VHH binders against o26223. Designs and how they scored, part 63

Target 1, 191 residues: o26223
Amino acid sequence: MKLLWTSQHIKVTVHIDGKVSKMDVLEAIKTRRSIRKYQDREVPEELIDKILDAAMCGPSAVDERPWHFIVVRNREMLEKIPEVHPYGAMVKDAPVAIIVCCDSSLEKIPGFWVQDCSIASQNILLAAHSLGLGAVWTGVYPLEDRVEGIRRLFSIPEHVIPFSVIPLGYPAENPGTRDLFDPDRIHLEKW

## First folded at step 21 (VHH)

Design YD44
Fold by OpenDDE, second read of step 22:
Structure YD44 (fold): chain B 191 residues (1-191), chain A 124 residues (1-124)
Amino acid sequence: as target 1 above (191 residues)
Amino acid sequence: QVQLQESGGGLVQPGGSLRLSCAASGFTFSEKWMSWVRQAPGEGREWVSGISWSGGWTDYADSVKGRFTIARDNVKNTLYLLMDSLKSDDTAVYYCAKHKYAAFPETQDEFDIWGQGTQVTVSS
């Protein structure tokens, strides 16, 4: 009775393919949610770089690209942001925040910077989400009290306008997805 | 109508204590920074203390540090100033003021709403 030791080599194909499962753009858009709770975990600089790269890839009016970004990791500063932003309480719990600003001296056409910075801010949110991070857009502009509060806190020059504060971190909540499609908001050819 | 109304002033002896109150109405009090400003007879207005919307950030003039405490109750829409160890030099009309910005004031122009003031007199 030859005991055939069938060494079932369970080829544990450790797919070491660190394939960061690339989220497609539609999935990122549809599944993105505002995240206001974060893990006690640092965000690697590499991810921030990718997010900022994405932030700068959006269109801008006549390619003016008026945006600047302040990356904030300092705990003291993160804790102070909520004091100048009454709806920014979650910032103190985030390992990092990005402040999106407009340099008015870079504007070629007045007023379009709001759209430009909005696009940049949205790209930050989408990129963060696609990378497995959570983020939320906290509005600064156009509220003067917040604008000036952030300006003074970060010593932002007068010609530079703080636009948004976006805390980021690994999510500690899952608010789920929602369908926001509303056919009543679609008009064909005329209102 | 937007309004700030101070109360709690009075006559007190040196070393005494007072608590001032400021009742706010007509705006979202809980979202605004607030300050106390005082004016002594024959002098200009002097910033005394400021507080962030949450109360988490406070600051004081050097002349009152360690003696005065600013606080707020956002449910009651009320700003407070606890004044301990009062001195004769603290004699002034004390005003409650709303900030234009979410920051400590650099000038008197950074207030957009003022109360009528309450008299504090420190005299033996």
Scores: ipSAE 0.843, ipTM 0.925, lowest interface PAE 0.5, mean pLDDT 93
Fold by ESMFold2, fold request of step 23:
Structure YD44 (fold): chain B 191 residues (1-191), chain A 124 residues (1-124)
Amino acid sequence: as target 1 above (191 residues)
Amino acid sequence: QVQLQESGGGLVQPGGSLRLSCAASGFTFSEKWMSWVRQAPGEGREWVSGISWSGGWTDYADSVKGRFTIARDNVKNTLYLLMDSLKSDDTAVYYCAKHKYAAFPETQDEFDIWGQGTQVTVSS
């Protein structure tokens, strides 16, 4: 895609956007790593919008789409999450976190919301990675103490279930890629 | 009435060895996962090691890996912990515990029966 703009009575610097290579989806999946250290750098709202758009593209059981998302940028709130999520220490250092929730009033098939919200959470991780960000999924559900801690902290109603907290930001670490393919996990026709 | 009774604790010099035993009764020992858990003075309980019902799958806390060995005898309904290369940090009361589920535990509420404990003291 090229955009050329020229006018004699209006002087405008033409910005030519060439085609950019898009990351292959398999490459994105293979190279995404959990990132727990972030630069002191804000994440633009436009990137969060793209990430949440991607999150909502996931399939769901009978198209129930039970997910809701809380975007947290407030420093005081980010610093409080570790008080109710003991393994979420990196959240206090993130410029932003996304809380993935299930609205149980949207369930059409009981119990499949966990798979639905897991799909949305993974899409957040992949979309963040494709945009040059790092993220990590920190577990909330099914740990009852964490679920209630997050619910109280963010005033989440009783019929809404916080599922995961995903801190994200520009990465300040590079753990490298891994080769995790194990052909012994593949069974043909039968177990 | 389910009972677990530990024995074999005592005072040992650093670098020494001990073998703990846990006699089980009142349940089908050979069908249950078992663990050792310890509690040092003034500290909370620390999971040490666990073993599947068959004995074929074992795991250890990093603090004891390579030094401690868990084993079981399903004929005698007895759980063992063989402790080698003991250090002062190993000083604790050692408990055996029965799992609620056939899995390595994530929290202490996954144990429904605890023994009385046996004291291990590692001191010069």
Scores: ipSAE 0.000, ipTM 0.067, lowest interface PAE 13.9, mean pLDDT 87
Fold by ESMFold2, fold request of step 23:
Structure YD44 (fold): chain B 191 residues (1-191), chain A 124 residues (1-124)
Amino acid sequence: as target 1 above (191 residues)
Amino acid sequence: QVQLQESGGGLVQPGGSLRLSCAASGFTFSEKWMSWVRQAPGEGREWVSGISWSGGWTDYADSVKGRFTIARDNVKNTLYLLMDSLKSDDTAVYYCAKHKYAAFPETQDEFDIWGQGTQVTVSS
């Protein structure tokens, strides 16, 4: 949280979260749904900052923290993403998208960056939900077609790997809650 | 069987027009970026034009800009090149090519499926 100090001679601005989530974490996990339709509303920069802060709180292999994030608000760029990502049509309608990337120069254990960036991506989804936003993870890696398309579109260097594109905004749909618990997926002691 | 098959080439006078077609089979055409590439006699291959999977994003080599139009029909799995105001310098074999990546090419090795080509000859 950044604080700007002011008084009668120095201005103090206290940032109080007026939209702080009150949602229990288990409830957030259970009620988060992929949202692909968004209101025509701008998402304040402060909310994006909170979401990215949450993204970086995830664990990573050997604390390597290989992630980088590109925040995309430019309408022209958002409209081009579906041309490199056939199932990313909703991105053109989002007020903002976050591209989760791996900087391979930060990798300490080969290949674990996929898990690291998956954790960061899921944290983005949960944080967005807790702040009253909707989001969806659209896959980029490991599809070479999409990886290279996104890399070139955003001038991402060769050692950086785009992992996911996450459009987000205030939701314009409510797909409802699902009950997905399946005890047959749970194995005690052995397979 | 994966293939690209061009048609519509022929002999035409300067200032004339041709429409090339490329029939695609054996892959999901509607999800792939496509290009036209040409090779003049005794020359290397020259990228002519490319088009995104939806058709919403196109680009052209400077040598053909304003004269050629690329298009696609994802229902018929067909790529097109409308060639207007043809010049003798347009004489070449024209190939239909599938991109490896969802991007306009930066190098010649970014195409993985090629057609057999169709000859376009511009002469009086």
Scores: ipSAE 0.371, ipTM 0.744, lowest interface PAE 3.5, mean pLDDT 90
Fold by OpenDDE, fold request of step 23:
Structure YD44 (fold): chain B 191 residues (1-191), chain A 124 residues (1-124)
Amino acid sequence: as target 1 above (191 residues)
Amino acid sequence: QVQLQESGGGLVQPGGSLRLSCAASGFTFSEKWMSWVRQAPGEGREWVSGISWSGGWTDYADSVKGRFTIARDNVKNTLYLLMDSLKSDDTAVYYCAKHKYAAFPETQDEFDIWGQGTQVTVSS
């Protein structure tokens, strides 16, 4: 039985009329795209709270939950981020950005904080998308120039490591969806 | 190979001008903050000027502020230092340096790549 994977183009109808249509988790994952253009529209605090709630619901190594989040709405600071992040140009156009950080003092097992913060970052992206927002993951860690740039810019203490910068806003672009499924990457029982 | 190569140094009279260039290779120049650092004979290294990756942010030592201009061409992978109103005290070897961090340097240890330097001599 050849499973004909019919590429159902899930048309994410972003209903403009303020009703955040709930999408299921698979839809959110499959239809999420990096959004780098934003409307001149503020993101309600309620949505940010929901996003952060989702960010903190991911698993972490031995439940260490090392993540911290800096919510940046200050226009001046948003405009400064691109100077310390060469691929963060879109941050200046976003109404808000979340900086995901790790508090190393909370780490129980060395090195797993990267996974923990990655999960948190991805949950931010998915939650944002589910709520009708666009976002993009701009990598900070492990690049030292960006890590220290962000650290100094936001006066982040030494034991806290900036991991990612995620601008968010109502999307002003629609890049479409991609089919990224690759059966060649799937191995059964053994390599 | 990662390399910075300075040029444009020379002998100039007080009040004169020079333009230094630094050619970068072996790394993505356009993503990195850069600085000029100088060392006068018998003295330690002195930070002169720095520039962000985009060129949007620049800073200068007080000793050169208003006289020197740092610039960059990311297409040409080149850093520049325009030096006007040169003084005898500006005599030094001038080094191009890549920043470790996306910030203006707080210490001399915040550079990870250095050029060989170019001699600037200001003398009557």
Scores: ipSAE 0.883, ipTM 0.944, lowest interface PAE 0.4, mean pLDDT 93
Fold by OpenDDE, fold request of step 23:
Structure YD44 (fold): chain B 191 residues (1-191), chain A 124 residues (1-124)
Amino acid sequence: as target 1 above (191 residues)
Amino acid sequence: QVQLQESGGGLVQPGGSLRLSCAASGFTFSEKWMSWVRQAPGEGREWVSGISWSGGWTDYADSVKGRFTIARDNVKNTLYLLMDSLKSDDTAVYYCAKHKYAAFPETQDEFDIWGQGTQVTVSS
């Protein structure tokens, strides 16, 4: 029985008017794309606060919540980030970026902070998308050159590990949606 | 094999100019910060200049500032050092070095790949 998943074209009605259409969680997950082009428009602080609130709502190992966030709006700093991140060119075009960091002093169980910060980063992406913003996850950890580059650029203390850089802005591109479901990756009861 | 190979050194009179080149191979050159480091006879290694992966960020030692220009061609996997207004004190072996980090070096240990060096002699 070929389950014909009819791709229901979820018309993302981008209401141009300030009414943040409530996007359900599945819609947010399924329709989220990496956005690397941004409008010349500032992101209100209120939206950043909502995004950061969402970032802190994810689970963490034994509730360690090791994450810290650097909100970057300074143009000079945004322009320097690409110099320490060779795949972060879009950051200079964003009105704001969030750097997700781990405070190792908050870690209760070694190694789970990567998962914790990943969850936080993903929540940032989903929240941004649900609020009508575009974002992209640019990886910093575990690449030492980028980690140390970001550390020095932002004077991050040694016990704090930069994990990701996430530029945010109103999207100036629409890459469309993808169907990424792969039944071959699903195993029932055993491999 | 990972390799850096310097060239362009030689004998030049004070006030003269030289252009050093460093050919990189065996790694993704375009993603790495690079520096020139020199060692004069009887002295330790001295950082001369550094450049970000894109070339958009450069820095120089005070001793060479205004006289030397670091540049790179990521298509050719080549690092350059343009040296103008050369002085006798610029006499040294010049090394090309790859950074461990995306930052200007604080210590000599922040380089993980070195060239063999090229001799620059400034003498009348």
Scores: ipSAE 0.838, ipTM 0.923, lowest interface PAE 0.5, mean pLDDT 93
Fold by ESMFold2, fold request of step 23:
Structure YD44 (fold): chain B 191 residues (1-191), chain A 124 residues (1-124)
Amino acid sequence: as target 1 above (191 residues)
Amino acid sequence: QVQLQESGGGLVQPGGSLRLSCAASGFTFSEKWMSWVRQAPGEGREWVSGISWSGGWTDYADSVKGRFTIARDNVKNTLYLLMDSLKSDDTAVYYCAKHKYAAFPETQDEFDIWGQGTQVTVSS
């Protein structure tokens, strides 16, 4: 069955490929790696729905929620993205990509949309990872040549700003876990 | 120092062929979209052809489709225009231009670097 989420009086069970999916939040954060190689395998619509639900759970400045998402599955379009976005070369090999956008008409505090869309983008990466998918954030904003290229490619309105392109799929690589903790970056009470 | 330098123009009979070259320096050529734009005597500028950074996406003005081919060599930082089946209407100064955006241009103000131009003259 489809994912059913309701009030606390009904158990919510996440069904992915017939199994309940569980991953500790700290484990997901610590083990997520940028994945740029994908299996030749479709990503089910249900997983994309879960990922976008997670993206929209992020906090935003004064709850402005300025984000919009374009889901791209069409091969012709996926193959054109690298032509307007050079560091998105792996997008042509992905079964699907998500474009995170800001609708500037929804801003309540000017300029905080970058933080808002960054939060949504990171949630996409974590949700994908927790569902057994691999993804990578490729930055579009603030590179105006690529922002305009993506806008024209997808007929995005002038007041909507493409922020990131996130290709995803079942991973075909395993880079392993890294230990990146650096105590010199921690300052107690003052800089 | 940013520069575009065209070469390869000249006098050609109708039906003839030419290859234009444009040497680029001072910017990351392999990450930029490029175009050829021409200007006939007494006329405005006419966009001729454009090409994406990789060369994988090209487009042409209707007036040159099937006769002209745009190409690039990102190792040599060079843009090319292969002109075939030339007509008198192709007589113009041909400019190499760098796009501001990773898109085919909608207006002439979407180019931020221009070459000096090379004259192509098609006459009997």
Scores: ipSAE 0.400, ipTM 0.762, lowest interface PAE 3.1, mean pLDDT 90

Design YD44
Fold by OpenDDE, look of step 21:
Structure YD44 (fold): chain B 191 residues (1-191), chain A 124 residues (1-124)
Amino acid sequence: as target 1 above (191 residues)
Amino acid sequence: QVQLQESGGGLVQPGGSLRLSCAASGFTFSEKWMSWVRQAPGEGREWVSGISWSGGWTDYADSVKGRFTIARDNVKNTLYLLMDSLKSDDTAVYYCAKHKYAAFPETQDEFDIWGQGTQVTVSS
């Protein structure tokens, strides 16, 4: 039985008619990949709004919702981000990036803001993917050099902590899907 | 062990040129911003030049602008300072320094690793 590796070309059917095919949540999670190459195409503001809406729908500790978002479209600024983020080279090629930040003044319980901003960041990635965009999470926090680099570049107040930079765009690559399920990481009742 | 080691200093006449090198080890050099800082006799430390991790972004003190060139080789883990048109006022110990932040330094406290320095003497 020749296991025909049907290269399931995930036909990202870019429906021309702007109707983003509704991807179910499990499909979005399982098929999402980091995308670091983008088309020379602008991302509509409507899609960014939807992504940000999704970003704000995640839970947070005691509903503190400490997140802020900087939407960057300026080419000069996008080109500067790689200088302060050594793994952010793809940002210069993206039409837009979202910087997820924490306002420490909104934090109610110390330390949970990292989880909150992580949830927000992941929701951005999932939402982007579901909308036919590609994105990648470039970590800023907790690396002090990147945190302060982004802070100074964007004149972010001291009480606000940049957490992640997420470039977004229409994907110009298809890295395929990965099966990351590992039953060895599952423990029943006890370790 | 984290280390920066400067070399290439020496005695040179006014108008002469020197090339300083700084060998980095013990950290991921290619990810860090670097600077040269100098200290003349009886004076405080003066920032001379800085460079981003990629080398795409450089800056210079006004006192050396147009005469000095900072560069780096991330494959060799080496920082360079090309010094042309040297003046007597350039006489100092020159230090290689690693940035804490991905930005040009505002204060001397923004460096977390220093070399031992190399002496540059400009004298007729």
Scores: ipSAE 0.869, ipTM 0.937, lowest interface PAE 0.4, mean pLDDT 93

